# VHH binders against Protein KTI12 homolog (KTI12): the designs that were tried, part 8

Target 1, 302 residues: Protein KTI12 homolog (KTI12), of Arabidopsis thaliana (Mouse-ear cress) (q9lmh0)
Amino acid sequence: MALVVICGQPCSGKSIAAVTLAETLKESETKQSVRIIDEASFHLDRNQNYANMPAEKNLRGKLRSDVDRSVSTGEIVIVDSLNSIKGYRYELWCIARAAGIRYCVVYCDVDEAHCRQWNKERSDRGEDGYDDGIFEDLVRRFEKPERRNRWDSPLFELYPSREVIDKSSPVILEAVTYLTKTVDSKTQDVRILQPSIATQAARFSEANSLYELDRATQEIINAIVEQQSLGAAISRVTLGNELPPIEICRPIGLPELRRLRRTFVKLMGQSSLSGPPLPTDADSAKRRFVDYLNREFGGNNA

## First folded at step 1 (VHH)

Design g8 (framework vhh_gefurulimab)
Fold by ESMFold2-Fast, scan of step 1:
Structure g8 (fold): chain B 302 residues (1-302), chain A 120 residues (1-120)
Amino acid sequence: as target 1 above (302 residues)
Amino acid sequence: EVQLVESGGGLVKPGGSLRLSCAASGFTFSSYSAAWFRQAPGKEREFVSAISSSGSTTYADSVKGRFTISRDNAKNSLYLQMNSLRAEDTAVYYCAAKPYFEWSTRYDYWGQGTLVTVSS
């Protein structure tokens, strides 16, 4: 399992790169299952998605939600979009780390002049092109991936304006090798969520209840990570008026939060006809998860 | 190119107020956590206040109740409203930013600083 983030300027050949990578992975010796998450999957116009900041945030939120749901399936997930913002790529990298899966960035490095020409050509044919104002705004705000950043590494660079991208492309083959390689002697824990835990939760949950539990617990984890990131030791994470605060006595890393979330979801997914009922709404799910975390972190022994 | 540019520093009398501004460019400010740090002459840099991408705030004990951090994502700007200023608040004030969801306390982007002097 792995998360692949395709990155590049508008009209830089990203979709060709995504499709080529997916087909090469499917044809590999390991016969990988691959899922592409893209803007077209939501049946939305690209100009509507990038018309303003709220629309763009909504698009990123939808893509992120699909990624988070998909990383537990045992497939290689490819996110085909601009992925132009460093903070958003960092967010996707955090999802991959929390899931314990491999991560990489595939960057279609095409200069602005070629991207502008290709955008014009698509628009002239009545295909999915960007409006000039939207295109220039996206180009101006593009944050180029850099290998020194962990959320941009490993970085596989393609040059669609200088070479044909196909299944024989050296960089595509390097990415495939990275994504399919098993390394027996590396001591790093890069393990995926156990299928038995996910399967047990699914067997005992209604679709709506399981979705709400997943969403609620992820929101709590996001709040903890965000507040811890602000600096200096915080001993308390505040979540709103209706929820008790989370008391922490040390920095809590994302891998530990992921483990605690998995354990909690498993406990909630195990149906009990004689015990307390499962939460049926977001507020109840959040409250139970916060109570669970406070017990696990200690400090509320009274 | 990433830039953070502070402004609003100056000389102010004890009990006075100042508003510091920080203009961000070259990155998507709304996706970043931002903070103010300060460094007094001959001392180490210290944390003052921080604000997350969602608007959650935290303050150093020495400034809590006197300083207010805020952000305007539409203007790519960070602010620090400083009230009831004391001689001990004299320092160079720095704007800093780091990516969203980064749990590390390390800040990646820094401004040049703006001097605040509290004296007569």
Scores: ipSAE 0.000, ipTM 0.274, lowest interface PAE 14.6, mean pLDDT 75

Design g9 (framework vhh_gefurulimab)
Fold by ESMFold2-Fast, scan of step 1:
Structure g9 (fold): chain B 302 residues (1-302), chain A 120 residues (1-120)
Amino acid sequence: as target 1 above (302 residues)
Amino acid sequence: EVQLVESGGGLVKPGGSLRLSCAASGRTFSSYAAAWFRQAPGKEREFVSAISWSGGSTYADSVKGRFTISRDNAKNSLYLQMNSLRAEDTAVYYCAARTLWSDYAQYDYWGQGTLVTVSS
């Protein structure tokens, strides 16, 4: 299992890199199963995907959701998109950490002039090119991956404007070696990041945030089940001084609570950098989950 | 996007107190971790304090026990209560905010700064 994030400017050769890596992995001694997740999977043109911030957030949410579902399939998952926002790459890294799988970034480093030329050539051929305004906006907002950041490491740099990318490319072979090396199930490449200026709550967002979110929400489910077991007339679940009570209009069964928890965790995982971030600690996670449950149970649109 | 505006800076004597405020507009402030940084004349920008959405906080060693960071998510505001001020606290103070997914060494949004002068 592994998650590979392809990163690069618009029209920088990312799809060629993704396909080449996938084919090399399939032909390796370990004969890995590989799945590519890309924008074409959603049948939207690139100008629709990047027309405005809500559209970009929606695209990142769809890609992230597909990644989260796919990491359980027993194959190497390659995400082929711009992956241009560092916060979004951090989210993908958190998915890999929560799943306990190997992670890396493949960066197609192509200068803006070549990217503009290739975009123009694609447009001239009637292929999916970016409108000039969208292209220039994406170029300005691109956040280059940095090897010193754990969510951008290991970083495999390709130069499609300087060389042909194929199955014999040294960097492709290096990435294949990394992805296929023997991994002890108790010894993982995914590590907890300990930032020097972190808040007390910051460790939660750095340390497998989706896994910790799942654990915090399970505590809320346990409290609801426990309090409901104390009396059939329970219409309100009190969770302590820091959390609002949960208003219950009917007995809530464990299967329904489990479904709501799974939906909430998935919904939180779809959040992009431009939307609400993941909770920083267990208390904030519990608060958001309680708010979600009150909305679902009460028909309250507050 | 979020826009940050600081206020509350001014001239104060050593041993005095000031309360800095930072008002956030644009996106809901409760979705961001926030921090205070400062920059003294001729020096690099220095971390002062940070606070998570849930209120968990951290402080630079130079200000521990003297400064208190707090937030009011309902008012989209961040505060820095500064007590027992010293001459070396003289600096322009900046409010900063970041998404929870960003590098903790990097903040995405910055205010324009407010000047604090501690002088006898």
Scores: ipSAE 0.000, ipTM 0.101, lowest interface PAE 21.4, mean pLDDT 72

Design h1 (framework vhh_8h63_2)
Fold by ESMFold2-Fast, scan of step 1:
Structure h1 (fold): chain B 302 residues (1-302), chain A 120 residues (1-120)
Amino acid sequence: as target 1 above (302 residues)
Amino acid sequence: ELQLVESGGGLVQAGGSLTVSCAASGFTFSSYAMGWSRQAPGKERELVAGISSGGSTYYADTVKGRFTISRDNAKNTLYLQMNSLKPEDTAMYYCAAEDYWGDSYEYDYWGQGTQVTVSG
């Protein structure tokens, strides 16, 4: 089991790298099971996914959720996206660490000029390219992986503009060797990643609680959006028999709901000597989130 | 286009106080969660304080009881009042709109920063 994060500029050959790595792993002596998580599974085109920061954050949230669900399956999981933001790669690394699995980054290092050319070539063919404004914005905001950072290590660098990326590529073979290493190497990795038993138990419980919070709060957001979309009364959203209703005085957009959810999850995750404990189950998580939303929408500052 | 401009940084003696400000434009400020992050040379960026659109606040343990975050929606301005400053508070302070809390460095939008130096 492992998590592989593919990283690179827009139109830097990331999907070719991901597919080549997956095929090489499947054909290896160990016959590894591999799952690729990518943007193509969503109904939005590239330009819609990166049109604005809320859409981009929504995409990263969906990819992160898919990764979290997939890392417990016993497969090697490859995340094929820009993975351009340092903080987001850190979050993916935390998922791998919590799951106790091997982690690496595969970086497609292609200069802006070649990426721009490849993007234009796709657009000229009527294929999935980025609009110029979106492309230039993504290039400007790209945060290059750094080998010194633990969430960017080990770092396998590919140069699609200088060489053909295929199953015989030395870096692909190096990554395959790392990912398919014997029990001895895996035991060393596990020992390095596993602190004392008490610390492991605390971190695992905290990670599980945060993921339960993420899942439960997303269900609440989905219910609010659905009821508003069906023309439900904007002054009240009902969530079921065990939860209080949400009182709202105006239509609440999905971006605002997702911002509130993110803030809530972080507030719950912050440590303090007398802070509230993390919810132990889905119902408690939903209840606390509903209480939080009612306070935020009602302006109750008590 | 969303813009954040920090100001108010400077040199201050240990035990002193300083207020940094962030002027926001290009978005509906009152609808956004806002925060203050800091980064010292050779250290990772940390979120020190946050405030939701509804007024809920968060403080990192390192600054709790000494720093106060506030917002003035009429002026589109975010404030961080820093009291009982310590040399370890020396950092570049960044204003952020809709940031990830905790150890994440992911930001929706962030400013250029304002330098705070505490001598002792």
Scores: ipSAE 0.000, ipTM 0.118, lowest interface PAE 13.5, mean pLDDT 74

Design h10 (framework vhh_8h63_2)
Fold by ESMFold2-Fast, scan of step 1:
Structure h10 (fold): chain B 302 residues (1-302), chain A 120 residues (1-120)
Amino acid sequence: as target 1 above (302 residues)
Amino acid sequence: ELQLVESGGGLVQAGGSLTVSCAASGSIFSSYAMGWSRQAPGKERELVAGISSGGSTYYADTVKGRFTISRDNAKNTLYLQMNSLKPEDTAMYYCAAKPYFEWSTRYDYWGQGTQVTVSG
């Protein structure tokens, strides 16, 4: 059992992500039962829901209440709404913890310009679009999920403006794997007292550094996968003017790339106390990862 | 949903040049890896050229040095410049697209094709 929170800007492809995830879970080897809770479940008008603060509070209250009731059904529950306020995501996370079930966030990361265009297209077609004033207000108030926050983790990021979201999407498959896996005993052993504000700031700073490292290395993996998608005969992956190319002697599968990335991130984390310091920016992280991959693929041999 | 429409095919003499184009609509063109495949009568479809969203290119050995693939993201258009054409290049040419981060070499979206005939 699990609670999945879909998050994103208005008109960022959240409902496509929710439906795709639900269908993939239902078709998985474990044949999961899935329930989607969304605004349409309450027969509420989109613009009416977000016309004023009392209406938004009422909508969040209704969604939260339905989630709280649904987590005892034995189904995987997907909450498909903006879920844009971190305090509200925190409340949903508390429901999952109280129920003793898995929790994750799926974030549809789409820039404001694409969201505005998709909102306009929905309105032009006579479908449910946001009024311009409501849309701009929601965009301004959106609180992006952050992997370092417990109520935003694990975080699965989708990019509907850069890719088609379907049952074969790597991130959807990663989320399915997480939601259907056997519970790790280490997860059950986590008991942490709430630290002081200064200690919490230091902890989140370290988590943020690892988050940025994870993000930068994932961009490199995505570039390799993209370039290999063009054909079987790729011997050199070019990443731009500031980064050395990656030399490959054979097709590299996604599972191998993921293992290499995990190993690299772990090594960087361990070396922070006795070895070289963590990269200070995304470009330094990318360069160190590229160097690491070239060594693993034999690129350090003359 | 993504729609692909090819144009620019026709009859050309051996040794000549031709450019075929593919217009994309309905989705964000710049996010897709694009390719050109061809199929001659009685033969299997073959991938002749590919270009990633980042601009990296692939060419089949049969066309390497003669064909150039390019994209114009502002115009949502993919091009294949074909030089030093041979009768063996006669085929229906198909435009194809796939998601940015797919690990397979399959293409999920295809156009209806444009015929290129090389005489001589």
Scores: ipSAE 0.000, ipTM 0.232, lowest interface PAE 15.9, mean pLDDT 74

Design h11 (framework vhh_8h63_2)
Fold by ESMFold2-Fast, scan of step 1:
Structure h11 (fold): chain B 302 residues (1-302), chain A 119 residues (1-119)
Amino acid sequence: as target 1 above (302 residues)
Amino acid sequence: ELQLVESGGGLVQAGGSLTVSCAASGFTVSSNYMGWSRQAPGKERELVAGISSGGSTYYADTVKGRFTISRDNAKNTLYLQMNSLKPEDTAMYYCATSRGYSYGWFDYWGQGTQVTVSG
């Protein structure tokens, strides 16, 4: 069983990450039972929960109590809240450790400007947004997870401002793999403790290379989508200092981009057997993918 | 469950105006790229207008200057205001979204609403 702590700035996509992870776990080969613990169960306005320090401590106390009760049920428990304070994440980690279950943090890494915009959009929709003063105070006091800390590890980082968070998201799949892993008696130390460096190094094999390739190509897809959203009839997508631009003659839909990415990843996997070695780093993977896309968008052999 | 329900279509005379709407439900965070596409019988689906999570808009050359895409965040509803309608605007109009947070493109479509422009 496991405890998953969702972490992030106010309005950083935490709830979509929690729901997506829960649904992916329920649909996994092991058909995991999952429970989400969130602030909605208390029937208080977000602004009431974060109006002052005593209210925040009371909210964290209620969430912690719910977690403590839930970790004995044999379910995977997901705590969906800001979880912004290191001391509080440490308390949750202690609960998981005492229960002898797996623990991880899923961090929705979104810059303040996007979070502020999304908060305004939520408020404009009449949804449960944060008052400006409360929002800015929460942003100022946010304590970012750090992988070096045991209570922030393993750390799975999502970028809702740069990617679509869905069941095919590589980081979601990585978290699911971690949470559903079965271990025999020889590897029981891995079940409670973080993987050793030797175990992590062994993990950086062909499978990990494929994962990094998948992530690198997703970054390219996200850049195309983002730049197309900025203006009409974009004919060129610029991808930073060392990558060639992508030439496009029409808006390219996400389903087409995803299909091209999947085809590319499959082709890269096949070429490892009878051709040049696979790209060894993310930059090489991005360059090959950009070249692939330019051929697909511009030629008969593309 | 994500649902997109279009309405407001109908028969309108050339030169007239019409507004179609799309009520979104099953996602309360409207940080998605959304838009309107149309398809006439025997033709491919054409993207006519789009709006990003941040409010940036796109219009196809065929409708630029005549159509306006907008969003009512309080009602979680997307609109397409169509002015100076022409017979060639006759089509089934589909509301579309990308399932995602801030960025994405169209991978989900509503059932559509028929717009017929007569002379």
Scores: ipSAE 0.000, ipTM 0.106, lowest interface PAE 18.3, mean pLDDT 72

Design h12 (framework vhh_8h63_2)
Fold by ESMFold2-Fast, scan of step 1:
Structure h12 (fold): chain B 302 residues (1-302), chain A 120 residues (1-120)
Amino acid sequence: as target 1 above (302 residues)
Amino acid sequence: ELQLVESGGGLVQAGGSLTVSCAASGRTFSSYAMGWSRQAPGKERELVAGITSGGSTYYADTVKGRFTISRDNAKNTLYLQMNSLKPEDTAMYYCAAKRYGSSWYKYDYWGQGTQVTVSG
C-alpha cells in the first residue's frame, strides 16, 4: 500500500512517468495492484481544468477526495497531475500518514524551454496541449519539490529531456524497489509514526485555510484593480451583496495592494498559532481581508 | 489503422450485471492503453475506466467498486464488467484506444458504441 505523487511542469513527461511506473509495479515480483488517479476521471480537458482559480481549486479538491477514498483499498495509488503547489502536496502527504502507508514523490525535472517545445509539438500533432497563456501561468506558479521537506520525500527525480523513460530506467526501478520492499531497511523498520487524529485534522485545516486565504485575497485585489480601472475617482469599491464595500480616499496602486495582501496573509499565519482560528472558507477569508483593508485605508480611529 | 468494435450491450434490470466487450483489429492491441467512455442523452461524455498496456487500471468515482476493466492481449479484446447496475448507468458505451504515454484525455481511436439500458 502506498501513495505516489507525480510532480512536474506542464508537458514535462509526467503521464509517461506515471504509466511506466504503474506498469513496472504491475509486472513486479509482488504483482502489485495499482490505481492511477488523474484528471481524465473528471472528463474535462486540461485547459478547462486550469482556466481559472475556482476550476483549479475544484480539480485539486476532487483529486484529493479520490486519493482519500482510494488509500483504504490496499492498492498502490498514483496521483498523476501537476501537483505543483507545496500546500497541496502537504495535504496528500497527510492523507498517506493518516492511512499508515508508504509515500513518495516522483518529479519530472524538465527545463521550461523543453516543456514549451513539447507543448507546441503536442498541439502540432493535434493532441491536447495547453493554451499558451495557461501554460506560462502554470510554469510561473510551479513550486519545485525539495527533498528536505517531509511531504516531498523520498524524492525520485526523472529527467525526460536527458533520457528515455521506460521500464528499465534506474530511477523507476529504485521507486519500484521502495514501493514493493517486503523486508524494510533499519530506517524503514522504524514504524512511520502516524500523527494523532487532532494533529492530522489541524494540519489539513491549516493547509486548506492558507490556500483559501491566498485565493480569496487575490480575488479581492483583482476586484479593486478592475473597478479602479473603470473610473478616475472611485471612492468606493463594491464587492457584491455579501461583503461590505471598500472605502478609499485615494487611488491605490497594485504594488501597495500586493504589499497589504502579503502583510495580511502573514498576520493570519501568526494568528493560527495563538490567536483566532484561520478562516476555513472563501467568504470568511474575503470578509476578514475587506475589514483589514478598510482599517488600513481609514487609519484614524482611536 | 486500429479498428474497434463494441458488443454485449442490452437491456438489464437495476441491480443486475452486464459485460461489454471490444474487439480490436488492424494493429497490435497490446501496445495501446484502452478505455471505456459513456454518454447518456443530454449529458456530457464521461470516461469511466482505463487500462494501460501493462494492465494498470483507473476508474471514475461514479463506477468505482462496481465496474471492472480487463484486457486479453492474446484475443485482442477489452472488457468492462458492470455490477450493481443503476438506471443512471444507462448510456451508449464507447471503446477507445491511445498510444502508450499519451494524455488519457485524448484517445486516438474510437468504436461506434454499444447501448446499455438499465430499467428502473
Scores: ipSAE 0.000, ipTM 0.104, lowest interface PAE 19.4, mean pLDDT 74

Design h13 (framework vhh_8h63_2)
Fold by ESMFold2-Fast, scan of step 1:
Structure h13 (fold): chain B 302 residues (1-302), chain A 121 residues (1-121)
Amino acid sequence: as target 1 above (302 residues)
Amino acid sequence: ELQLVESGGGLVQAGGSLTVSCAASGFTFSSYAMGWSRQAPGKERELVAGIYSGGSTYYADTVKGRFTISRDNAKNTLYLQMNSLKPEDTAMYYCAAVTYTIEYSSEYDYWGQGTQVTVSG
């Protein structure tokens, strides 16, 4: 029924948040089944998981694969890990969208000083702490979730350094309410509750259109990045027979491509009453995005 | 778990042909750009061929005209057809997937375990 992504710095109280959320969901009126996917299930210590980029990538791959297998079970799936990279959270969001289930991020917002102290305390107790070098590298590379990003929303922020996180925590209760939401309080199972067919179909089509838009625009961006990274000085990116080429006058950096994609998605999300309708399929989305990029790269919006 | 499993390598005489394949699982294969790289002992890893999700292809100058990359999205399989093989083509051949997101694809390309191609001459 839903995918919950727990996010936070190393030693920021993420596992306590995950367990508290899971227990609160199990005790809710809906008697929801919950599964936590975490690093412990892979039988590697945390320093092995984060020793180098291949190991870290392998860990994320294993977690993502387990999520993908679990989202069809009818349970609420909680992914308890750093989930520190925006691109990785986007991948998890895409899995939830493809499955047609609810999605949210629970962020344990703890400053670096408290995280370092808690890491030291774990090591002093003989528990699994991070080696200092690994810890500092993870802190440096952490990409804070932003509510304005669709793959970071809805965002539920917890502050474990400022308050005790338990089943009565207001933010935990808000997350539970969101995850167990029903249109009619007389319904005991969220899956049974059906809004009007027309409204449900429209919402589902809109969700599918947004998923296709995000997928299609990322494919275009990946093609630009990959072609530039193949070591060729290029003035044109070609994507196939049905799409116009993307004309570029200079190498385009990742931050600029991300900005342009975000702007395009916002334009597509604006009021449909004053703008063009949303693309109905992936090919239409790709065509509109290519046209948008050509306009932006050409310096002429006419 | 995103997995790439290379196969089809082996011993081939100079001038011969060989096809290596890569079986992909754990991701939506059709939406990813895919590639083949190779690494010979004591040398840097070299990108040999790439194929975008849209079907456009790239080849390194060292293999252009001899190698053909292709994909079968229905079977989640990537192929590299190698013709007119030279002793210099002897290497471990790796399958690579460019992830769906920019942040992930540019920094965290996945590489399979590899398949050994040895060309005798």
Scores: ipSAE 0.000, ipTM 0.103, lowest interface PAE 18.1, mean pLDDT 74

Design h14 (framework vhh_8h63_2)
Fold by ESMFold2-Fast, scan of step 1:
Structure h14 (fold): chain B 302 residues (1-302), chain A 121 residues (1-121)
Amino acid sequence: as target 1 above (302 residues)
Amino acid sequence: ELQLVESGGGLVQAGGSLTVSCAASGSIFSDYAMGWSRQAPGKERELVAGITSGGSTYYADTVKGRFTISRDNAKNTLYLQMNSLKPEDTAMYYCAAEPSLWEYLSSYDYWGQGTQVTVSG
């Protein structure tokens, strides 16, 4: 069981990579069952899918919905689309993590000039190509996967403009080896491949700082809601010996906590020239959020 | 794009019970904090119940002891069991989800279309 995310520029050879990987997996010694989720199943012109932001969000929602339903089937699921936005790849990674399955990204690394030429050739043949305006917009917004990001790892890079992609491609074989690894039935080896967050402070990197910030703030919100639901403390929420307590003067509702978390995240995301740098570890992120909440609940913010 | 669809609303007599449901699709349900809010004509929207990804629950004072929120992650479904219904509970009931940080930065708002609950006296 695994989720494979195919990523790349428009007209970068993604579908050939997806089909080649799927066929190689089906023919492997383990005889893997494989499902490909792609845009073709929706029977809309590609230009209609990318005409505007609502249409694009709707397409991503449909693909995500198909992935979410498919990861419980015991198959290897390959999602073949642009997968160009790192936030969307993060969402797919969250699906895999929650399901406890193996995850990887296969990136078709093709320069813009070759992608433009292949798009033009497809259009010249009367095949399904991107309109120039849509193509250039997608190229401009493409967020290249980075191996250092948890949601982009492991990263298998293919170069369709430099080599023929087939069942003998070294990178395809490397991905197959990764996806068909024997799982320890007692220890569950696949859990080791998932990003784990130790209780000890972990060093933040630019690549995973947003993931750590998301996790840290959500854990604090969960603790507040939990203690309020148990009636443990009305005036003080305790978070353990590592963090100061949160002092509250009234019950705090979930919508207010959601709004405060959103505001905090936006403040943390501001430019380093106009705002403080991001926290260096998970404990620092939690402490800064707790300090923020204490200011909002009872401190002067002048 | 997370899609939420509510169902189970209807007309019920005061003192009766009703269960409303919310089916989620488009994202992994278990990663989200979920909630139920309601809005009656001429009134502001009120959060009546919430449940975190970890299962901790919150209830508004107006419904505490009468309503129970629960989730079934295997079915991607959120429930609100409403007991001892009062005419004051008459409202459109909406399902809501808190997006992940990345969807938050993408300005995703996840609300369903709502389901009408009418309590007659």
Scores: ipSAE 0.000, ipTM 0.244, lowest interface PAE 11.9, mean pLDDT 75

Design h15 (framework vhh_8h63_2)
Fold by ESMFold2-Fast, scan of step 1:
Structure h15 (fold): chain B 302 residues (1-302), chain A 121 residues (1-121)
Amino acid sequence: as target 1 above (302 residues)
Amino acid sequence: ELQLVESGGGLVQAGGSLTVSCAASGFTFSDYAMGWSRQAPGKERELVAGIYSGGSTYYADTVKGRFTISRDNAKNTLYLQMNSLKPEDTAMYYCAADSLYEYWTSEYDYWGQGTQVTVSG
């Protein structure tokens, strides 16, 4: 099981690298099952995918969703797309960590001039090339992988403009060796090195995000208890103009409120890796927790 | 504690220029996509400019060609340079941060308290 992120500028030989890696893995001693997730899997044209910011965000969301779904299957998953934004690579890395699987980045390091020439050659052949405006925008926004970052490591660098990429390429063989290491020894090593779910949630955002989440949810519980102490039969807790009210449709005590809070914090640690992001401030944490409480107390369950 | 603090707002004459800034603290600023949103009296909040961690920018059609967003990662500061100001640019301007994701108008993780920009005419 592993997640491989192919990264590189538009027209940098990424798909050749992805296919070569996949075939080498399939032909390895362990005969690995490999799945490539790419833009073509969603039946969208290259220029349509990058026509505007909403289309691009939608593409990344679909690719991420497919990755998250696929990492539980026991296959090696290769994501073949630009993967040009470091925040998005961090998101993919979080998915791999949550699944307890190996992760690496394969970077096709090709200079802008060669990428531009290869884009032109693809267009001249009637193949999928980028329109000039889209190409220049993508090149400008490319965020190069840095091996110092955990979400960019291990980093396997290929140079398609300097050498032929094939099944005998040393870097491809190094990546295959990394990905096919013994499950018993290396999976244990990776799991030991990987942080807990709570630590993964903190690493998804700022390190003190869990502290803010804890403090904000405690403030909500305190507000509920305080307002209940003001009146013997309070059925609606009002938290100000910016937060929805909490509807208490049945008697609820502090032990149950504490249990619900613990469950919410746990869910946030799990959901932030594949669902909505972990709340990064007190206000967003309060809003998410109030919504959760209203659902648990018999609010509208969609 | 995570904070976004806007400054630099004030009263300016139509056709004038103003720079607002946002000081970020308590998080790794360079990893965040940042934006400027505004809300005028009687209008909906709108995203006027955004900037990715890598420096690529977005501008709303209402400010295109007049406003410039920039960031200084060493100083943890976001800027919005506003030129050729119009009375309709009068609004409370809010700094916003999107945690390691792309920004969008209604789903920012962090918001500042805002800085008032008033354009007379």
Scores: ipSAE 0.000, ipTM 0.153, lowest interface PAE 17.0, mean pLDDT 74

